# Miniprotein binders against q56419: the designs that were tried, part 4

Target 1, 326 residues: q56419
Amino acid sequence: MEGRTLEEVQEEVFKRHGVLVPKKELEDLAKALEEAGLLLTEKVEARLKEEEEKLKRERPMRLAGLSYPEGEREARAFLEAFRASYPGEGEEARVLLMPHLEPSRVPEVYGAALAALEKTPPPERIYLVGVAHRPLKEKAAALPVPFQTPFGPALPDLPALQALDALLPFELFNTPLAFREEHSLELPLFFLKGRFPEARVLPLLVARRSPELGEALKVVLRDFPGLLVLAVDLSHVGPRFGDTPLTRTLAEEARRRDLGFLERLAEGEPEAALAFLGANPTRIDGVEVVASLLPLLRERKGKVLAHRLDLEAPTLSAVGAGTLVL

## First folded at step 9 (miniprotein)

Design y19
Fold by ESMFold2, look of step 10:
Structure y19 (fold): chain B 326 residues (1-326), chain A 107 residues (1-107)
Amino acid sequence: as target 1 above (326 residues)
Amino acid sequence: TEEERRFEELFIEAWELLFLGYESGNPEILKEAIRLFEEALKIARELGDHEREAAVLARLALAYYELGDKEKAKEYAEKALEIAKEKGIEYVIWEAIELLFELERLG
């Protein structure tokens, strides 16, 4: 069962096809499938352990040649093209919210982030907080190694990372493999490293809201000042995300929730932003990051620079992205 | 063997790209995953390894499903299921059935 319980599968089959598959029959099938696939699964597990050992030393580019150019000169031209996609002026950011959605889908949203960085003094370090798309062993994690980019390695701020680890009630360096395929760090990092080539990075992931992370970061930021970046996407709606096909009504609701969330954050009211979303029916993926970082977001006023709800016509789905400076 | 190791490297890379393409929302990454799965499929066929062949076909079906190509997704899922049933590859049977079930949900 790919990420589903047998009861969830049984209920879903009944709802969609009107046929009830007995739980025992599903259990027998699932057990047989696991036993038959054992050898291939073991070899995959062995390969993943090998990759995990490599991640103790560096995090290589996974998206070079796919989402951004591999060569440095081409990568700089790519950055300029994205900046040109946003004709406006930025504002200085102490906190920047930017997307991790494929850049070519929301070029002006990434361009707005670059415009904000133009107005932002080069920081000594960047606290880059992404969304874990693979399970973490704890609520949050970091990987204290260089992250490769076309602009050279983004070096970890080891003293700041060690200080953060010491303040948490769990081991911060807990799930290296989750970073191997984590675009929520790699895509924003491309833009950040390109603009601030000398800044060190704290590459952080949030899987589940962690108030202790936010409190610890508030302490660490006093001694290790830097730029805080929330690398998050907004609404996820449509069949790719478990909805019916995208309708105008669903798209309008997703846009309303995205903008209402961002606007409340811009007023320095992160608790109100979370309350506005309620059960999060459009699956804004920034919620867990914002909920973790409340101490760093309260009373910080700013401005929404850009937003797009981008349609995926073939899948009848959409994803929202925005740029917010605080 | 060298061929089996090459298959494993391609399969893992393609599987990770499938995840990345889905999560990042980049259809070109999904297409790259498909290219790598096609290369892995060639190796599985050269080896005469029906389990590897069926597993790759099931992943190709999933890749096309995530790309939004329901017809290709169905085609590959049915081929994976056919081989898996004939050769007794039960975990692929489950994966193919689940995907075909999801495709019917979408109409």
Scores: ipSAE 0.265, ipTM 0.698, lowest interface PAE 4.9, mean pLDDT 86
Fold by OpenDDE base, look of step 10:
Structure y19 (fold): chain B 326 residues (1-326), chain A 107 residues (1-107)
Amino acid sequence: as target 1 above (326 residues)
Amino acid sequence: TEEERRFEELFIEAWELLFLGYESGNPEILKEAIRLFEEALKIARELGDHEREAAVLARLALAYYELGDKEKAKEYAEKALEIAKEKGIEYVIWEAIELLFELERLG
């Protein structure tokens, strides 16, 4: 573990042994796994290497047939149903904050995002910024390849991606394997591609706050205008996330944190939004993304269109989701 | 062997899905992971490979835990632990014990 983060060790253990280790127990289990030897490690490594080579060409759908329909016709019906789940009207978005949680859990929140997209002129390109749930070699990364969707491939904007890379103090095109299963990009992209089939995409992941990313994007957006999408979830509370079972008090705290965060963003005060969370005791997912994009969020006023704290009854846990337009 | 190859394919796919299901919060992904692990488990048993068997059982325990099925999680963890203790599979012993303690803590 010397010099590695807990997340890096977790990923290493997962890759080597196929074990998802809770962070709190990671050190002891990691040691035990190392001492016990490697089950299927060579095969896992070989497969990962093969997958990395494939990712040089395209990013295939991972969640088709699981989270959304694989077929285009069914996928369109899916979009329509989600839009119908939100009874309101949207607003034009220059910045869209939307969830990446399993769509079926928060349909009206995705519906609100679709409502906003209906009021948004088709962008030439979409800057899609997700959350890295796997470790990245750098604070942020991009994958400059087509992303498969039921509506056809989402093509990368290579000129804009190259312009962004040139302005960053690190290599943007890092850790391609982190994109292979990253749902924080795939799920939002389904909705975005369905609404804007001709838009190019910049698929970006943030692992750690990068002020450099926000500053670089601010410059790039001048020459390469487009829609900025923050694909982030909000609070994560309950046993799945290390808490006690969801109580009224815990739910109220989660909602307060979520709404307080979103409202301050809607007022154009992203620093105040981050400060409001403090140590982030309810584990709002999008903190590192927002912290990275401060230059793009400042002084932009908007509106919270939807919010839900969704209960996962089997685990007595809940995840917050919201839709915000700026 | 072909059976060993098939086991490895199933096992790798299943644990990838397990992670994805955990992170995404989609129970259907976890169910698919479980399905694949169950197939892998069958192969391991047919091969008489106790290490592979114990490993799969531990992953099944975790998958059911993430689905909120504490009863099945406990059952599979105990089975994993039993085999692992008998055969001296240290990493599975630790995994199973850890999960059993977590189940007890939350019970």
Scores: ipSAE 0.338, ipTM 0.686, lowest interface PAE 1.8, mean pLDDT 88

## First folded at step 10 (miniprotein)

Design s10
Fold by ESMFold2, look of step 10:
Structure s10 (fold): chain B 326 residues (1-326), chain A 104 residues (1-104)
Amino acid sequence: as target 1 above (326 residues)
Amino acid sequence: SMEEKIRELAEKLAKLAQELAELAAQGEDPEELEKKMEEFIRVFLELYELTKEMNNPEAEYWLEMTIELVWEFLDAFREGNVEDAVELLMYIAEAAEKLAEALD
């Protein structure tokens, strides 16, 4: 049975959210698919298979020249400029929460992370935990290969990754393609590798909360000490995320939610931080990571160094970013 | 019920995403492709406007991922990246299927 027409639905959505997909755009999409021809899906499937095989050996840079400079000299200058955008001092971190939002949108938030790294003894390894933006086969995943950066390859800590995999009730390495374009790892890694060039990395993604991951990581961190990095963004509000256009009220709510969440984490109370958000009405990105990592966050007090709710005028939307040391 | 309606829309969106990804390989009628694209967007927009009416955390996760993937899909075409757009349709189908499963 057919429901409402496209025009009826578009009118309602436009009224509430200001979102419209014009008919010309749909025609252009259909034309582009038709012009690509008979083998387009087979070509895409073949490319994905080839990319998956390549990802079993290394993960190349995807954002060089777009989000950060490709050359090492320029990349170091980039780091210095970002550090300068945060005039404060950092604090030593055993756990660092930092964003994965486009760096140019929140320069002082990344600068605060760099300030914290200045105060942090170089670790032997970094547990880099991002957020999956593609479906994973399990609740979490890892990719045990070098990640290329302008500062050289970030080498995987294979013994620690193997120990982690052995402790989990699911396959950790079974979704390589989810890492191919994952900016929640690549963007923070640029900053981390630039400051800790000798550290090995455990590149991890969380899709859905996994208490098993947190318990396993607690065991692995005991045997393989290192820096734990939660590479997460905060509130996501506005039409790109299902809301009405950003209003002052929604922005104020998003900021209140972001800061309340971070402050409760800073008091060593991750369960209280999650409870504060309730149903997570502003879609704080970090909740699944925090919920997975509770054993590593409890009783660990620290400090919020920076926060920004960054506005996107073209999309009438905003994303929050913060820097927290524990 | 509201959750039943969301489940039905998710199942339909998954089916449409799969069919759109397959149509280029079949060399289908351009008019049919346009009609399926319109239906895909209509179903997406109906699902999108229901985003605040669930109290199922698993379903909310998959709905949020589906929404983000559809916007990436549209952005890929706006940038002329047709192969990435087809890839995104495959991910949309996966996420929408998981959404429907979460509401069973």
Scores: ipSAE 0.672, ipTM 0.861, lowest interface PAE 1.6, mean pLDDT 89
Fold by OpenDDE base, look of step 10:
Structure s10 (fold): chain B 326 residues (1-326), chain A 104 residues (1-104)
Amino acid sequence: as target 1 above (326 residues)
Amino acid sequence: SMEEKIRELAEKLAKLAQELAELAAQGEDPEELEKKMEEFIRVFLELYELTKEMNNPEAEYWLEMTIELVWEFLDAFREGNVEDAVELLMYIAEAAEKLAEALD
């Protein structure tokens, strides 16, 4: 195939997908790589090794000053503003499904989560189950260290984590580097720690469906009761995710799938929720998490508090977010 | 088959991601890096265009992961975060390899 120029590739991408990859950015990268010289991979490897060693002690904030305020006072004001963005009242949650999308994109959805947390008695511990956006060595993982937040460290529940590990057929404490930048835990944890400062946390990531995780958690929850939080997004549609630019039809389909999924969960029918999605053509993010936690979701009735399909205008793509209480 | 084509593209993408990460480390000619980047993007786009239901949940998972990581890579690149971009290339290589393995 005759070597198309970068410009031709850019033009083709734009024509087909409505996304522009700027040539200047590639030039800037090339220049930055040139300036960084021979040491970049070695530096990256050394950095990763150092970060992995640090993760044996604590997980630092990655998104402080970016997605949420670093300072405690400002962080509290942030929580209040997000709560104010949702005009409704919450309900007591035993299970909370909430987003992990950039908070500024879906403030009222996070506001709905905060509303639910207001009606929830302070738990001793929070089982925070996020989505792995990095490869894991196993189907699921945990990081048994303090997670830093503007409200102080979220401390791990080591006894409960150990109990969970003992019931799993694989090592739970795997792939610590996957947690370093994982926003699916950090963003929800900001809101959770702000509301429940004394709660211990079990930070869990799911890569692929693990029925064993749900069964193990069901046992652990009997001896170590707490709030279960599913930190998941919903549909991912548009060029960023493999589709054509967002159209009314595509948006309607995404909303239909999101709401149909959440409503079936609210009825206590998680298997029906998964079956409703089929091949998951709108790429609902939380499918593997829900599929792993079926034993904990069955027969639990609840309520959908909020939903939004949020447009990312630069990519003409959209992500669904929802808040569900069970 | 479509699956075989996706597998081939995934293997090629993984190789290109590794080569880009290595080139970035070696401080090689910006022109060579640009050419490899162009090839990487081209292979990715071809893979992206062929993205269809494969009736292979594992392959679908790794395909989605690969696509997501590539977009993150492009974002890091646009932001001038070279270290993050190189790290993401390593993850792209891993995810694309896993995709190829899932289709074997």
Scores: ipSAE 0.356, ipTM 0.739, lowest interface PAE 1.6, mean pLDDT 87

Design s11
Fold by OpenDDE base, look of step 10:
Structure s11 (fold): chain B 326 residues (1-326), chain A 104 residues (1-104)
Amino acid sequence: as target 1 above (326 residues)
Amino acid sequence: SMEEKIRELAEKLAKLAQELAELAAQGEDPEELEKKMEEFIRVVLELYELDREKDNPEAEYWLEMTIELVWEFLDAFREGNVEDAVELLMYIAEAAEMLAEALS
């Protein structure tokens, strides 16, 4: 391959995918790497090891002051503002599907989730099932430690987690580092903890579909009843995800798939929802979660409360978000 | 085959990601780092351009993971977060290796 310059590669990337990796950013990185010197990999490894040890005790906030306020008073105001962004009323949830996208991108979708939570009696525990955006050693994982929030720590339900682990053919308590930066748990948990401060939490991540997880949870939920929350996003389309820049046609397809998926879930037909997506060409984020939780979603009827396809203008990409009550 | 091509690219990407992480650690010549970064981006682009065969769910998962991690790497890079960028390179290497393995 003849030595194309970085500029030529950047131009090609831009032409093909509408995304530029700025040369200046590469230069700045190179300079930063140069300044960081010989010990960066070792430093990173040491950091990861230290962080893993910390995760044996608690999961600290990573997005406080960025995605949501760190202070409790400000955090409460944040919740109120998000609730206000949704003009509708919620319904009681036994199962709540809500986004984990940056809250500022889809405020009314989070507002819809809050509206549903207002109509939901305080659960003893919340099964919070997110999407793994880091490699997991197993198909699913849990972190059995307190998660920090502006409202105080979300405490794990250890008995329920242990019961779940005992029913799974793999070790549930795997890959703690995958939880460190996982926003699919942190962001929904902010809203959930703010609404239900006394609820215990089972923070779960799904990487790949695990029918065993759904069957195990179905058993566990009998002895340990609680609110099931699917923290999932919907379509991911555009250059960031390997498509051409967002067009009207692509956006319409993404919305069609998102709504078609959610509507079938609302009808209590999760298998039909998965079948409707087929090969999932718009990359609905929640597919592996839904596929894992089929036994818990079957025959549950509900309502789609909100949906948005949000444009990320810098990448000409879009992500779908929705709120569903079952 | 498309699968073989993806596997080859995944192996190459894993190697490049690891090399970039190592180069970042060694404080080597900015020119060499730039060259490796260019090669890395080229491999990523080639992976993006390939039609994903959906006949191997495990491979598809690792491909999606790899791509997502690459974007997070680029974001960290843009933000000047070098430590996160290097961490993400390590994850890219892992995910790409798993992709290659899933296609073997």
Scores: ipSAE 0.407, ipTM 0.776, lowest interface PAE 1.5, mean pLDDT 88
Fold by ESMFold2, look of step 10:
Structure s11 (fold): chain B 326 residues (1-326), chain A 104 residues (1-104)
Amino acid sequence: as target 1 above (326 residues)
Amino acid sequence: SMEEKIRELAEKLAKLAQELAELAAQGEDPEELEKKMEEFIRVVLELYELDREKDNPEAEYWLEMTIELVWEFLDAFREGNVEDAVELLMYIAEAAEMLAEALS
């Protein structure tokens, strides 16, 4: 072991960030790993292989009963409650930016998305673009299978997905496991499927910016028109994300950056929105999606319907969420 | 340099995450497993305290993912979900490897 001891590093990290990992927890973790048995990694690998094979046929709900109701009747009531939390009117969206943060944390932001969908003619298909929270093999990925929801399966638009794959310089379908727990698709899809039960879906994830994805989607959307949804969150600030504890100053900076980013997008100026963020000091997670999709966002004007920077009091951290129609 | 330090920590973190998963799978001595866990967390904390607003978007992407995965790993453990914790170690190893590659 080179360098500082664990105790020395912990003291410095605690002073700067207020974060501590108690030694007792490390001892308990080590005991739990040992108690799980000699074949723990092989057992996990076998489970992942089995789940990967299932994901080639369908993507099951992971958050039913946790983030939204499992039953269809309760799920429909849930949608109506969220719509009611936003008192405004929406506008027709050709592009919708909406969050993927836990719905109960930002109810009016999801309500604003529902208000926009009320004004939007039912699309034949939805291009649902989320943010990968697991490693992808490429810069972007898709999973061409039904996604289960309380409102029935969201069916894939296979011809559009195949057309997209054919235009990309990388394999689009080669990371099915990344979709297994991906809430950035599942949570927005719940609202989208509830509102547009007949629409097919292109479930897409972005890991790193891909200009090729945006150019390919521009071509595919010409032949397969539909609703483009950017399912992204905004600023991530506080110790959970590598900052000092949240202060009023940090929160106001995060809010200013969120709103400045959204407003520039609303003016049809996605490059200016990215330039405004610079090094992205508040870690807006929508940046890689926007950077990928520039050809679809240029010159498209709209408006910001809602925004909230939501405090995670136990972690002294916050996450921003917004609703934008273009 | 800062990049060199981050690269070295990322390479070490990837190795430690893989070794922790392998040590559990091999039924290694509990004391050895505990030492590896302490070293893993020490490296995580050193990586965590470094300046994250670096002007290398590829590296910043992987660093942010690595940090988030580590917090998920700790959450999975605190909830008693040991299999998920091991799975997350595998993702941490992959993200840390990609971080090191981005700084090559």
Scores: ipSAE 0.681, ipTM 0.855, lowest interface PAE 1.4, mean pLDDT 88

Design s5
Fold by OpenDDE base, look of step 11:
Structure s5 (fold): chain B 326 residues (1-326), chain A 104 residues (1-104)
Amino acid sequence: as target 1 above (326 residues)
Amino acid sequence: SMEEKIRELAEKLAKLAQELAELAAQGEDPEELEKKMEEFIRVVLELYELTKEMNNPEADYWLQMTIELVWEFLDAFREGNVEDAVELLMYIAEAAEMLAEALS
């Protein structure tokens, strides 16, 4: 690319991937960065430090008023509408796999999760395992503070979190800033807290597969029983993720992989599910989570309740979402 | 090798992301910032073209992370959220470093 203008590169990328990175926006960014007179690193560092200190006390909502309503009454209506979007009935879940994608993109998939939760006795605690979309210092992390929701704070189960930490070969309570805006916890938690207001929560993030996490959780679950929730998305395909624009063939492959993955999990064969994906060419989001939780997923049979591959039209990309009960 | 090329691009991206974050902080020469931004975008685009060539699962993870963070950076930038954009540059640097390490 040395010698080509940025415009030529952008045009080539657009031709290949159907995504135009607007040159003007980059120029505007450079200008905005210039105009902002970025005393910003010190300011950003100071902000990050302040935010980290706040995260020692609570995790505030970031997506209230954006992805879901901030007010409790409106939030309850939101839950009801999402439940109504799924026409089926759920099943009792000991393990729930559900999406963390923007709810409006896959309402029926969240509706299926709510349907499952309706058939699930209120748990004492929820192990909520999300996907890290920020770098973690360790393979997994937890944030042992209240998470704010429209239904009140989701309180951490400190005894269970401490028990888990004691069994792990690394410090569980690492990288608090990774939780600040992590939607893979916040979005599922909205639905979970709305359904089970009295449940304590263990908010966990997985970056890379940690077999130790699954083994530790298996032990902890004996003394601290609860609902295990895998908040994971499925395939990520298209230009946003390094592919060509979504085609019928690419979409079919994404669906095949998503459903093949979920079906094998539903059969109680998580190793087979991972093996089926191989190198994971459609970038199923939940692979590292499932790989970490193998001891908890083995021999558990269940049912796929919903699946959708949702198109993001502006980027001609798509993300898979599913709901599975075990 | 293709992996070596990706590694080199990742290292370059990490450096550029960090430099951009630092330059943004110092309120330095708009021309230098623009130049670095152009270089950053070029490296991103080149790396993006090579995503389909990745065959290392560990590296693929970090590549995916890097790409997602870049998209978020662009979104934050478009929205005028400069503080978020700078924060995201720091994460891009970290993810790109991890990508480079995974390919070493």
Scores: ipSAE 0.359, ipTM 0.746, lowest interface PAE 1.7, mean pLDDT 87
Fold by ESMFold2, look of step 11:
Structure s5 (fold): chain B 326 residues (1-326), chain A 104 residues (1-104)
Amino acid sequence: as target 1 above (326 residues)
Amino acid sequence: SMEEKIRELAEKLAKLAQELAELAAQGEDPEELEKKMEEFIRVVLELYELTKEMNNPEADYWLQMTIELVWEFLDAFREGNVEDAVELLMYIAEAAEMLAEALS
C-alpha cells in the first residue's frame, strides 16, 4: 500500500509538532459514533433546522455563563472590572480594532477597548466586523436580527444593512447557521452593547477578502455614519494551528509580526501592513478583514493601545490580541 | 508540487469526513468506522507536515479553518458532545473541499 501508516505519521508529527491523537481515543470515538447510529443523524438534523429557524428571528446568547455573566447586574460589574484592567486612558476612535479571544485571557486588551469607547461619542450604529469560523456561502455575510446580550437586545440597523446588501454582487444574508456559534461577534458585542446601549448594530462576518465589501461600506458609512469595529485576533502560532510547540523564538516572531502589523495600520498604511506580513507566517487572522476594508483604513492615523500574545497551555499554542484606535 | 500534495490531501480529507458522518448515520460495522477514523486522522496529520507558505490567501484561509475545525471536533468528542462532533465533520468536509478548490 502507498503512503505511511497512521503509526508512522503519528510518530513523525509528534516529534515535529508535539501533537498526538492516541489510538485509544480513536477507538473510543468510533465506538461512540457506532452507539449513536442513525438516531444521531436525526438529532443533528433536527437541531440544525431548529437553530436555523430561530436565527431568522434572533441570535441568542451562547456564551453567557461561560465567557461573561448572564445577569445584567453582574455583567455591568464585569465591564467595570475589565476597564480597570487597563490603567491608561484611551483615545477617540472612528475605527476600533479589538480582539475576539476569550476575554479572561486578555483582560487589559479588552480594557483598552473600553478606554477608547469612553473617549468615543456614542454612535448611532456600530459596524461590527468579525471573522467567520464556519464556512460562508460567499466572501462575507450578515444576519439582520437582534443579538441578545445581558444588556438587552442589540438591534440591527435594517436600513443600513439593506443598503449594504443592495451594493454587493452577492446576497449578504447568506449563511444564518454560521452566526449560531460565532464568538467573534458575540464577545466584542458584549463590551460594545454594554458601553453603547442605544446603538444599532450591523453584525458582519468576513470569510475571504472582499474588495467589494470595503467599497460598499465606504458608501454606506457616508449615508449611515457610525463606529467601525474590526473584531479580529492577531498571530496564531503553535500546534493548534499547524506549527511546532510554542518556543521563545516563535513567540518573539509572533509578537514582532503583531506589532509591526498594528503600527503600520496606525500610520494609515494598510497595504504596507499586509505587505509587512508577506506570506503571513504567524497566521494573523485579521488580514482578510483588513484586506476587505482597505478603503476605510487608508490614511487614518491612530495609536496601538494594547497587545498581548496569550499562551494556550493545553495546546502549547498562542494567540495575539491587540487594541488599535484610528 | 507542495500545493498539489495539499490539494490531494484536502480532497481525501473532505471525502473521509463525509464518509464518517454517513457511516455513523447508517449504523455500520464498528470495525469499518474505526478504519475510517484512523485514515481521517492520518490525513490530518500529513497536513501538519506540509508547509503553509503557499502565497495563496484563499488557500491559506481554508487550511487554517480546516485545522481549527479538526481541533474543535476532537474537543467536542473529548467533552462527550458527540452531536457537535458529527456537525463539525460536516464543516470539516466543506472547508477541505474549499481548500482543494482554491488549489485547483
Scores: ipSAE 0.708, ipTM 0.868, lowest interface PAE 1.2, mean pLDDT 88

